# VHH binders against Vitellogenin-6 (vit-6): the designs that were tried, part 27

Target 1, 176 residues: Vitellogenin-6 (vit-6), of Caenorhabditis elegans (p18948r1340to1515)
Amino acid sequence: ANCVVKSTKINTFDQVAYRNQFTPCYSVLAKDCGSEKSEPRFVVLMKKINEKKEWKNVKVVYGENEIEMYKTEEGLICRVNGEEIEYQPESEIEKKQYNIIWLNKNTLKFDSDDVTVQFDGVNARIHLSALYRNQQCGLCGHYDNEKETEFYDAENQENTIPKFAKSYLYKDSKCN
Below, E stands for the ipSAE of ESMFold2; O stands for the ipSAE of ESMFold2 at other seeds; V2 stands for 0.75 times the mean of E and O plus 0.25 times the DockQ between their complexes.

## First folded at step 18 (VHH; framework vhh_8k46_1)

Design b54 (from b43 with H100E; at its last look DockQ between E and O 0.01; V2 from the best seeds 0.00; counts 0 for: pae E 13.6 > 2, placed apart)
Fold by ESMFold2 at other seeds, look of step 18:
Structure b54 (fold): chain B 176 residues (1-176), chain A 123 residues (1-123)
Amino acid sequence: as target 1 above (176 residues)
Amino acid sequence: AVQLQASGGGFVQPGGSLRLSCAASGFTFDDYAMGWFRQAPGKEREFVSAIRSSGSYKYYAKSVKGRFTISRDNSKNTVYLQMNSLRAEDTATYYCAASEYWPMREYEIYQYWGQGTQVTVSS
């Protein structure tokens, strides 16, 4: 299954929907949490561009590569390791470990064997390989096929989701 | 408290080499990624290189890739930057920094900063 991330709503890999508000600080949407002895193979991050707009900046950390996708007044921008790449309709930029595909000038797709991220400047859709069941964490949930225990405190259902969401928000960062 | 002590800077001719070191204390070094940034007078601080906590992933600015090599020794709480084929444009103060976070190319995600060491490349 997929995790669908909209401006105020997230539908997790386990089909649990909840409300979340993004800020100009990074939140972890999904990351490889299965390897304690090494760094995650991927990390997917999202933040608002600024307080006023619902435009987002998405970062995909994939091995030694960092891919940034974000919307501007002039359209959707993609940077690979700090270098901007140009929109090319009906074509893709292929790297050894992943592909970057412009579905159109307003929609980008990062595609790999581990994670796929589709982004239109505001909303994202994330797909994970089934190999990451029980091995992923983030705002997109645990990918553990458990819906009822993922986000709620049985004694005080209020504040369970905000505490969960805050745990994936960057702390002490200069994101103002 | 947290300390990051950068050293190994100096004066070198174009084409020469230097090795920078950054010794860390006051935090669990094995849990942190380490990065190097540089700043020339009148310019903004720019990313040079970074290495994840285990050493498994390394990141380089395009301008230094193939010339600089980052490494770390977790038993000594130290990160290194081997700088080869130095050019005049590499002249700057070099700062080491530490972060638990991603991505590595953005200075805003780094939580701890060293005082820097000067590198000057001139004839």
Scores: ipSAE 0.662, ipTM 0.866, lowest interface PAE 1.2, mean pLDDT 85
Fold by ESMFold2, look of step 18:
Structure b54 (fold): chain B 176 residues (1-176), chain A 123 residues (1-123)
Amino acid sequence: as target 1 above (176 residues)
Amino acid sequence: AVQLQASGGGFVQPGGSLRLSCAASGFTFDDYAMGWFRQAPGKEREFVSAIRSSGSYKYYAKSVKGRFTISRDNSKNTVYLQMNSLRAEDTATYYCAASEYWPMREYEIYQYWGQGTQVTVSS
């Protein structure tokens, strides 16, 4: 299933479209919510990084790794755990069970068995394995084949679209 | 050993009510989502309702939404299903189940299952 995230529109895993505005603070697009006890296997985050341009930062937390992808005047940048990875036609797979692929100079792909994120600096497309049916939460919905419940918030309560979107704002030191 | 004991079934007239209970033991109840499924003779087991470990978040099948209410009492290790406005099509064996994972509609993710309790809605 695919979630398509544009600057002001999101089409969820359950094919519900709605409008959303990103801020300089991270929002959760998709997150492994499958265990009542365990930490998520992945979290996909997005924030705005320029007030006038539609540029975004996407962060993928996968296991103990953080992958950031964002656009600059010089092109699309990828950082893994803070270290910049330069454009190459292929990426090395270590022991972490994922791959980072430049589809071209302006499009990056994070690829794993659980989640795939394609990002061009402005828009993202998230593909989620069918194994995450009923185990996903975020602005991309619940992936439960149920359109009525798409706007249940991070605490699984039904809300209006603005309150739904705010419930997935990621709290960190600069965004309280 | 893990045990889930469903009870509270019986015979009831259409439009009537029943409350099912499922008492759990042998695992940390507070860490588990709980679900109810049902199966009529010759039919596939189907999802009825589920509740997260916190008790604040609930799921319902379309066929029961507005008529059934799931709840849990973590101090008693028990999940409940209040069934109101019962109909003939609600006749089935009702099973409770437990899972560490988010409540799913699919029975394959549930790790522990009860014996079931019969609900019969007939005039």
Scores: ipSAE 0.000, ipTM 0.210, lowest interface PAE 13.6, mean pLDDT 78
ESMFold2 (binder alone), look of step 18: mean pLDDT 83; pTM 0.838

## First folded at step 19 (VHH; framework vhh_8k46_1)

Design b55 (from b50 with K65Q Q111K; at its last look DockQ between E and O 0.75; V2 from the best seeds 0.00; counts 0 for: pae E 10.4 > 2)
Fold by ESMFold2 at other seeds, look of step 19:
Structure b55 (fold): chain B 176 residues (1-176), chain A 123 residues (1-123)
Amino acid sequence: as target 1 above (176 residues)
Amino acid sequence: AVQLQASGGGFVQPGGSLRLSCAASGFTFDDYAMGWFRQAPGKEREFVSAIRSSGSYKYYAKSVQGRFTISRDNSKNTVYLQMNSLRAEDTATYYCAASHYWPMREWEIYKYWGQGTQVTVSS
C-alpha cells in the first residue's frame, strides 16, 4: 500500500483523496500508532521550506535516527542526524536497520522493513508493509481498508477533514 | 506555572566534568521528551542532546557523542546531562527544553524552555 503526497492533495493508503495545504510547520504523514505502551518506531513528517515555495522538507524519525531530505537550489540534500551524506551505491545491509538510496540526483528513498519513503523535493510516496494495517495513523489515513467512510460527515465532509488534518500539525514558533 | 529550572553550571578546566540538572514542574513530565541546547554569545542555538519520554531513545550531537550522557528520572521530574572531557568549545549557556513532538534536534518544536545555566571551560 502506497500514500501519495502532493503539494495540495493526498491519496491515502486506502485510496481516499483529499485536499491538504502544508505550512512551514511539520505535519505527520505516517506514524507507528500500533506499538503497545511504547513510543512510535517511525514517524514520517513533512513541511514546506517556506511559505512561498512548494519545496518540502521530509523528516523520517526512525529509532535513534533522524533523516532529513529537502530540496535546495543546488539539488536534493539528505542529512542523517544533522550531517549531510553522500550517495552510497554499496550498502552494509547486514549492519543497517535502514538504507538511503539515491534513485537519481533528484529523488531519494529511505528504505526499511517498516516504512519506505520516496521523495523528490516536492512530492512524497510512502509505502508501509502490511504489518502496519490498522496500526498506523497520520495524514495518510489509518490503513484499515475502509475508504468509503474515512472523511464522510452527513452534513459537511470538509469540516471533518480540517479537524482530522489539524490534529497532525505540529505547532511551533514559525506557524503559531 | 510551567517551570524548567536548569542548574549545575560553572567554571571548569579543560578535561573536567559537570553534571547539569533540569527540574520540571507544571506539566506531566512523563509525556514529554526532554532536550538540551546550548548557545554561545553571537552564535546560533545548537542541539546538544535529547531523550524520549520513556527514555527509550537518546539523541546526541556529533560534537558531544561519547563525552556527554543524557538521562532522566521520571519519579523526580528531572533530566540530567553528564558532561565529561569538557573542552573550551563547550562553553555556552545550556538550556533544557520539553516537547510533546518527535523531532528531537530542532529547537522550534520545543514548547517549554528553562532559563539556562552557564558552562565555562577555560584554563
Scores: ipSAE 0.488, ipTM 0.791, lowest interface PAE 2.2, mean pLDDT 82
Fold by ESMFold2, look of step 19:
Structure b55 (fold): chain B 176 residues (1-176), chain A 123 residues (1-123)
Amino acid sequence: as target 1 above (176 residues)
Amino acid sequence: AVQLQASGGGFVQPGGSLRLSCAASGFTFDDYAMGWFRQAPGKEREFVSAIRSSGSYKYYAKSVQGRFTISRDNSKNTVYLQMNSLRAEDTATYYCAASHYWPMREWEIYKYWGQGTQVTVSS
């Protein structure tokens, strides 16, 4: 399943669309929320770079690795554990437990058996393994094939989406 | 009250080693990731290393990769930073911090901070 994240619109893994406004604070798009819940295998985060631009920063935490992708005036940047990776038009296939692939100068792909994230500096597409059915949480929904309950506890909870979205803001001393 | 007490700093010649410790109290240590940050006078705070709550995942700034090792002992509520092959540019106040959030490289997500311990590398 795929989750498509645009500047103000999210289409979830269960094909439910809603409006969301990103801030300069990270929000959780998708996260391993399995029954154990001690430490997720992956977390996909997104924030706006600043209030003025539609540019986003995407961060993927995967095992011991922290991958961030973001747009600058000089183009799309990828850092792995703090080290910048140069644009490479040739695909990267045989690394560790994941691959970083430049689809072109303006589009990156993080690829693993668990999660795939494609990002162009503004919009993201997240693909999740079927193994995470009923084990995913975040702004991309629950991945449980239940469209009617994505945002509701009871019928007619039309103001639930803002509370749902706020529950996935990444808390810190700056972002409260 | 929450307390993070960093210790083990001091003076070391280039190429030497130091081991920092950070003892925690006032929260459930096992539920928190721990990080080390450093700040030289007039410079921005920078990420050094982090370790997830279980100890299974360790993160390092590129500048310290292969020289520093983070570890934790959850039975003692303590995180450690073994610093080998020290260089003059490692001179800074080193701070330990605790977070229940991701990503671990961002100082803004760390809620609890220690007072710091000074590391000085010079001949």
Scores: ipSAE 0.006, ipTM 0.332, lowest interface PAE 10.4, mean pLDDT 78
ESMFold2 (binder alone), look of step 19: mean pLDDT 84; pTM 0.849

Design b56 (from b50 with K65Q H100K; at its last look DockQ between E and O 0.75; V2 from the best seeds 0.70)
Fold by ESMFold2, look of step 19:
Structure b56 (fold): chain B 176 residues (1-176), chain A 123 residues (1-123)
Amino acid sequence: as target 1 above (176 residues)
Amino acid sequence: AVQLQASGGGFVQPGGSLRLSCAASGFTFDDYAMGWFRQAPGKEREFVSAIRSSGSYKYYAKSVQGRFTISRDNSKNTVYLQMNSLRAEDTATYYCAASKYWPMREWEIYQYWGQGTQVTVSS
């Protein structure tokens, strides 16, 4: 299953569409919610970098690895554990847990058996293995084949989507 | 009130070792990841190491990999940093911090900070 973020439009793993305005604070797009809350196997985060250009910063936390992808005036940058890596147009480096793949100069792919994240600086596509059915949470929904529980509001209130989205937005941080 | 008390700093010769401790109170320690950051005069705050709440995931800056070891004892609400093979460039004030968030390498996502402990490595 796929979750697609197109600028501010999100199409969840369960095919529910809504809009979310990203901020300079991280939001959780997708996270392993089947493990203990403090030890997810992966976390996919997104925040806005540039107020005028809809540029995003994406972080993928995968075990003890932290991958950052973001757009600059000079192009798309990837950092692995704080170290910038160069564009590799034809290589897929072999690593035990994951691979970083440049689809082209403007599109990166983080690929693992658990989660795949494709990102071009503005838009993202997240794929989860079927293993994470009912074990995923975030702005990409719950991956439970149930559209009514995507935002889980028993009363269908005016703030249902904003309340849901706000619950995955970082508070208590110095993000601007 | 939340308190993070870092200790164990001091003066040491190059190649020496120190063990830093950070005792926590005023929050549920078992729910928080703990991190160590450092700042030398005239430089920006730098990530050193972090450990998730269960202790299963540990993170290290490249500059300290293989020399420093982070650990925690949740029964004592304390995080530790064992610092071996110390070098002059390790001289800094070392701060412990706590966060419920990710990623671990960014100081901005840590909610609680200690006052720090000075580490000086010199001949």
Scores: ipSAE 0.689, ipTM 0.878, lowest interface PAE 1.0, mean pLDDT 85
Fold by ESMFold2 at other seeds, look of step 19:
Structure b56 (fold): chain B 176 residues (1-176), chain A 123 residues (1-123)
Amino acid sequence: as target 1 above (176 residues)
Amino acid sequence: AVQLQASGGGFVQPGGSLRLSCAASGFTFDDYAMGWFRQAPGKEREFVSAIRSSGSYKYYAKSVQGRFTISRDNSKNTVYLQMNSLRAEDTATYYCAASKYWPMREWEIYQYWGQGTQVTVSS
C-alpha cells in the first residue's frame, strides 16, 4: 500500500484523503508504532523549507541511519548521516539494509524491506511492507483497512482532522 | 524543573582523553534520547553524538567516529561521552541535550539543554 503526500493533500495507506498544510516543523508521515515508543525501526518526517515554492525536506530515520532529502535552487540534495551524495545516472548507494537510488536528478528513492520513500522535493510516495499492517501511525494513517480509525491521533484518540494532524507535528518554538 | 548538568571538561594535550558526564533530573530519563553537541566561538553548533533511550541506537558525527563513545546508565539518569585521541579541533563547549523526537543529528529537535562544559585541547 501507498501513501501519497502532496503539498496540501494526503492520501493515506487506507485510501482516505484529506487536506494538510506543512510547516517549518517536522510532521511524522509514517512511523513504526509496533516497537517501543523510543525505538521505532523507521520514522519518515517532512517539513516545509520554502515559503513560496512548497519545497520540502524529508528525513528517513532507519536504525542508526538518517537520510535527508531536500529541494534547493540547485536541485535535489541527499545526505546520509550528514554526508552529501551526488547525483549519478544509473547508480545507487547500496548498504546491507537499504538502498538510495537516484531515479533521475529530480527524484530520489530510499528503499528498504520495511519502507520505501520516493521524493521529488515537493511530493512524497511512501510504501510499507505488509509487516506493518496495524503497526504504523502518522499522517499517512494506520494501515489497517479501516477508514473509521484513520484519524486517531498519536495518543490513539479519535479527533478532527486539524487536531489529528497537529498531534504528529513537532513542538518547536520556531514553528509552533 | 528539568536540569541537565554536564561535567568532566577541562584542559588536555592533543592525543589525550576526557570523559564527559551529563546528569539529568526533572523528566523520565528512560523515555528520552540523549545527545551531545559542541560549539566553538564563531562557529555553528555541531552535532557530536546521540544515543536512543534504551541504548540500542548510537549516532556519531563523522569527525568523531572511532574516537568518541557515547553510553548511558539509566539507573543513574546519566549519559556519558568518552573522548579519546583528542585534537585541537575538538576544542569547544560541549552541551548535552534530551529529545523525544527524531532525527538525532539536528539540534533544533532537542527539548532540554544543559549549560555545557568546556573542553580545551592544546599543547
Scores: ipSAE 0.664, ipTM 0.852, lowest interface PAE 1.3, mean pLDDT 85
ESMFold2 (binder alone), look of step 19: mean pLDDT 84; pTM 0.844

Design b57 (from b50 with S56K K58T; at its last look DockQ between E and O 0.83; V2 from the best seeds 0.00; counts 0 for: pae O 2.8 > 2)
Fold by ESMFold2, look of step 19:
Structure b57 (fold): chain B 176 residues (1-176), chain A 123 residues (1-123)
Amino acid sequence: as target 1 above (176 residues)
Amino acid sequence: AVQLQASGGGFVQPGGSLRLSCAASGFTFDDYAMGWFRQAPGKEREFVSAIRSSGKYTYYAKSVKGRFTISRDNSKNTVYLQMNSLRAEDTATYYCAASHYWPMREWEIYQYWGQGTQVTVSS
């Protein structure tokens, strides 16, 4: 299943479309929300980084790794644990847990057995394996084949779309 | 009231070791990730290390990986930073912090901060 995230529109894993506007603060697109007390295996985050251009920053927290993808005037940048990696048009697999793949100079893919994130600096496409059925939450919905509960917020309460979206937005001194 | 009390700083020779502690109170410690940041005068706070609430995942700045070890004891509401092979560049005030957000490497997302403890590495 796929979630398609554009600057003002999100199509969730359960094929529910709605309007959303990103801010300079991170929003949770998709997160491991399993029933155990375990910590999330992955968290996919997005924020807006340029008011006049629809440029975004995507961050993937995956185990002990943080992968950051964002657009600049010189192109798309990828950082792994704070260290920029080079554009590689014919990428070899670099890591066993996940891979970073340049589909071209303007599109990156984070690829793992749990989650795949494709990003071009503006829009993202997120794929989850079927193993996360009923185990996911975020702006991409709940991946539970239930459209009536798609907008339950981070506290699992039914809400209007603006309240649902705000529940996945980080709250700090720079975000309200 | 939330308190994070960092301690264990001091003066040490290059190549030496120190162990920092941060005792927490006033919040549910087991629900928070803990981080260590450092700041030299006139510089922005710099990420050093972080540990998730269960202790399962740890994070390190490249400059300290292999030399520093973060750990936590949830029964004592305390996070630790074992600092080995210290260098002059490690001289800074070290702050502990708590967050329930991701990612761990950005100081802006941490909600609670300690007062800091000074680490000075000099021959």
Scores: ipSAE 0.599, ipTM 0.830, lowest interface PAE 1.7, mean pLDDT 84
Fold by ESMFold2 at other seeds, look of step 19:
Structure b57 (fold): chain B 176 residues (1-176), chain A 123 residues (1-123)
Amino acid sequence: as target 1 above (176 residues)
Amino acid sequence: AVQLQASGGGFVQPGGSLRLSCAASGFTFDDYAMGWFRQAPGKEREFVSAIRSSGKYTYYAKSVKGRFTISRDNSKNTVYLQMNSLRAEDTATYYCAASHYWPMREWEIYQYWGQGTQVTVSS
């Protein structure tokens, strides 16, 4: 089971579909929520960066690493810890705890034992390890086999879809 | 009222060391990631280093990795930046900042900012 994130529609890990509109602020798509008192092992974020073309920026925070993937007029860009990496067809960029793979010139894959994120500049597909059953939260739901709890917010309270989505939205000086 | 008070700047020779401190008050320090940014005259503000709320994860700009060490003492509500092997290019005003959010390198996601402390590295 995967979470499929399109410009206006999200299909969660528990196969609940709903409409969502991204903004220039980051939203949390998926996050390690296994312990509220400890640091998450991963956080997957998305924001809109171009209104006309529905281009997005996806950021994966994974341990001490930040991986950023986003579309520009020059193509799909990947930054690892602030440093842009080159497109290398059929090449794998290996790190100790994860791999970054260009599936083609327009599609990147972040791959780890915890989370896999495939992104083409517009849409994302997120796969979670079974380890995160009952330990995930975000716009992709809770991965708990319960459709009734998909819209519980970051404080684990049931909400309307707009209030649920707002609870995973980061506000910053650039987007508001 | 939230306050972040950076200190420990000064004049130092190339190759020298300085230790910056940033004392925080007016918020629950243990819930915030802390970051250091710097700005030289006429330049954009740039990321230097950040540390998660628990202290478990740290982040560094490539230009300072291996030379600078960020740390925090949650019992003293203080974040530190140990700066070794200083270079002329490290000359800037250094700002500490706090954020609840997970991205560390983007200055825009930091909610609270200190007034900064000047670091000058000169032959």
Scores: ipSAE 0.445, ipTM 0.783, lowest interface PAE 2.8, mean pLDDT 84
ESMFold2 (binder alone), look of step 19: mean pLDDT 84; pTM 0.852

Design b58 (from b50 with Y110F; at its last look DockQ between E and O 0.81; V2 from the best seeds 0.00; counts 0 for: pae E 6.1 > 2)
Fold by ESMFold2 at other seeds, look of step 19:
Structure b58 (fold): chain B 176 residues (1-176), chain A 123 residues (1-123)
Amino acid sequence: as target 1 above (176 residues)
Amino acid sequence: AVQLQASGGGFVQPGGSLRLSCAASGFTFDDYAMGWFRQAPGKEREFVSAIRSSGSYKYYAKSVKGRFTISRDNSKNTVYLQMNSLRAEDTATYYCAASHYWPMREWEIFQYWGQGTQVTVSS
């Protein structure tokens, strides 16, 4: 299953489309939401670079790793645990549990058995393993074949689309 | 009230070691990621280290990797920072912090902050 995230539109894992506006604060696109006490195996986050541009930052937290992908005036940048990874055509950077693949100078792919994220600096496509059926939450929905529960918030409560979207915003001192 | 109380700072010679502790109360410690940040005079606050709620994953700034070790004891509601091979540039006020969200290197995402403890490295 795929979730397609464009600047103002999200098409969820359950094929429900809705409008959403990103802010300069991170929102959760997709997250391992298994048991309440287990740590997620992955979290995929997105924010705008600033209020005026439609350029985005995407972060993938996967195991011990933090992968950041974002657009700059000089092009698309990838950082792994704070270290920049250079564009290398026709090659990939392999880690133990995931790969980072430059599809071209303007498109990156984070690839793992659990989640795959393709990102071009503005739009993202997220693919999720069937193992996360009924165990996923975020702006990409719940992956449960149920359209009526698609907009349950981070506290698993049914909400309007604006309240649902706000519930997946990472709330900090600058985003409240 | 939520409290994070950092301690264990002090004076140490270059090459020496210190162990910082941060005792937590007022929230369910086991549900929170914990982090250490530092701020030197005239500098912005910077990330030092973080640890997930279970202790399964640990994160370090490049400047401290291999010299500092973060750990936690959930039975004591305490996070630790073992600081080895200290250098003059490690001189700063060190702050512990807690986040209910998954830890990232950005200080802005941490919701609770302790009072700092001073670390001074000089001969």
Scores: ipSAE 0.207, ipTM 0.571, lowest interface PAE 5.0, mean pLDDT 82
Fold by ESMFold2, look of step 19:
Structure b58 (fold): chain B 176 residues (1-176), chain A 123 residues (1-123)
Amino acid sequence: as target 1 above (176 residues)
Amino acid sequence: AVQLQASGGGFVQPGGSLRLSCAASGFTFDDYAMGWFRQAPGKEREFVSAIRSSGSYKYYAKSVKGRFTISRDNSKNTVYLQMNSLRAEDTATYYCAASHYWPMREWEIFQYWGQGTQVTVSS
């Protein structure tokens, strides 16, 4: 299953499309929600990083790792646990449980058995393993093959689209 | 109200050790990741270490990895930082902080902060 995230539109894992506007706060696109009391195996986050351009920052939390991908004037940057990984054509960085692949100078892919995230600095495509059916939540929906529950919020309550989207907003001191 | 009280700082010689403690109250400790940050005079606050709510994963800044160990005791609502092989550049005020479940290196996303404890490493 695929979720396609553009600057103002999201097409969820269950093929429900809606309008969304990103802010300087991180929003949860997809996360492991299989048990509310356990730590998620992955979390995919996105925020807007420029008022005049549609540049985004995507963060993938995967196990003990934090992968950050974002656009700058000098190109697309990838950081793994705070350490920058430079573009190398047709190369990949292989770790035990995931790979980081530069598809080209403007497109990165985080690839694992649980989740795959492709990002070009503006738009993202997220793929989830079938193991996360009924165990995923976020702006990308619930992956339950059910359109009526797509807009249940982070507390598993049905909401209007704007309220649903705000429930996945991760506020901090910079973005209120 | 939420309270985070860091303690255990002091003066120590290079190569020495200290253990910092941070006692927490006013929130469900088991649901929060805990972190340690430090700030030297004239410098920005920087990440030192963090630990997930379950204790399953621990994170360290490159400058302290292998020398510092973070741990938590959820029965005592306390997070610890064992600091070994201390160096002069470790001199700073050390702050404990709490955030939602996420592993994090960004100090701005931490919701709750302690008042800090001073660590001074000198001959």
Scores: ipSAE 0.093, ipTM 0.504, lowest interface PAE 6.1, mean pLDDT 81
ESMFold2 (binder alone), look of step 19: mean pLDDT 81; pTM 0.815

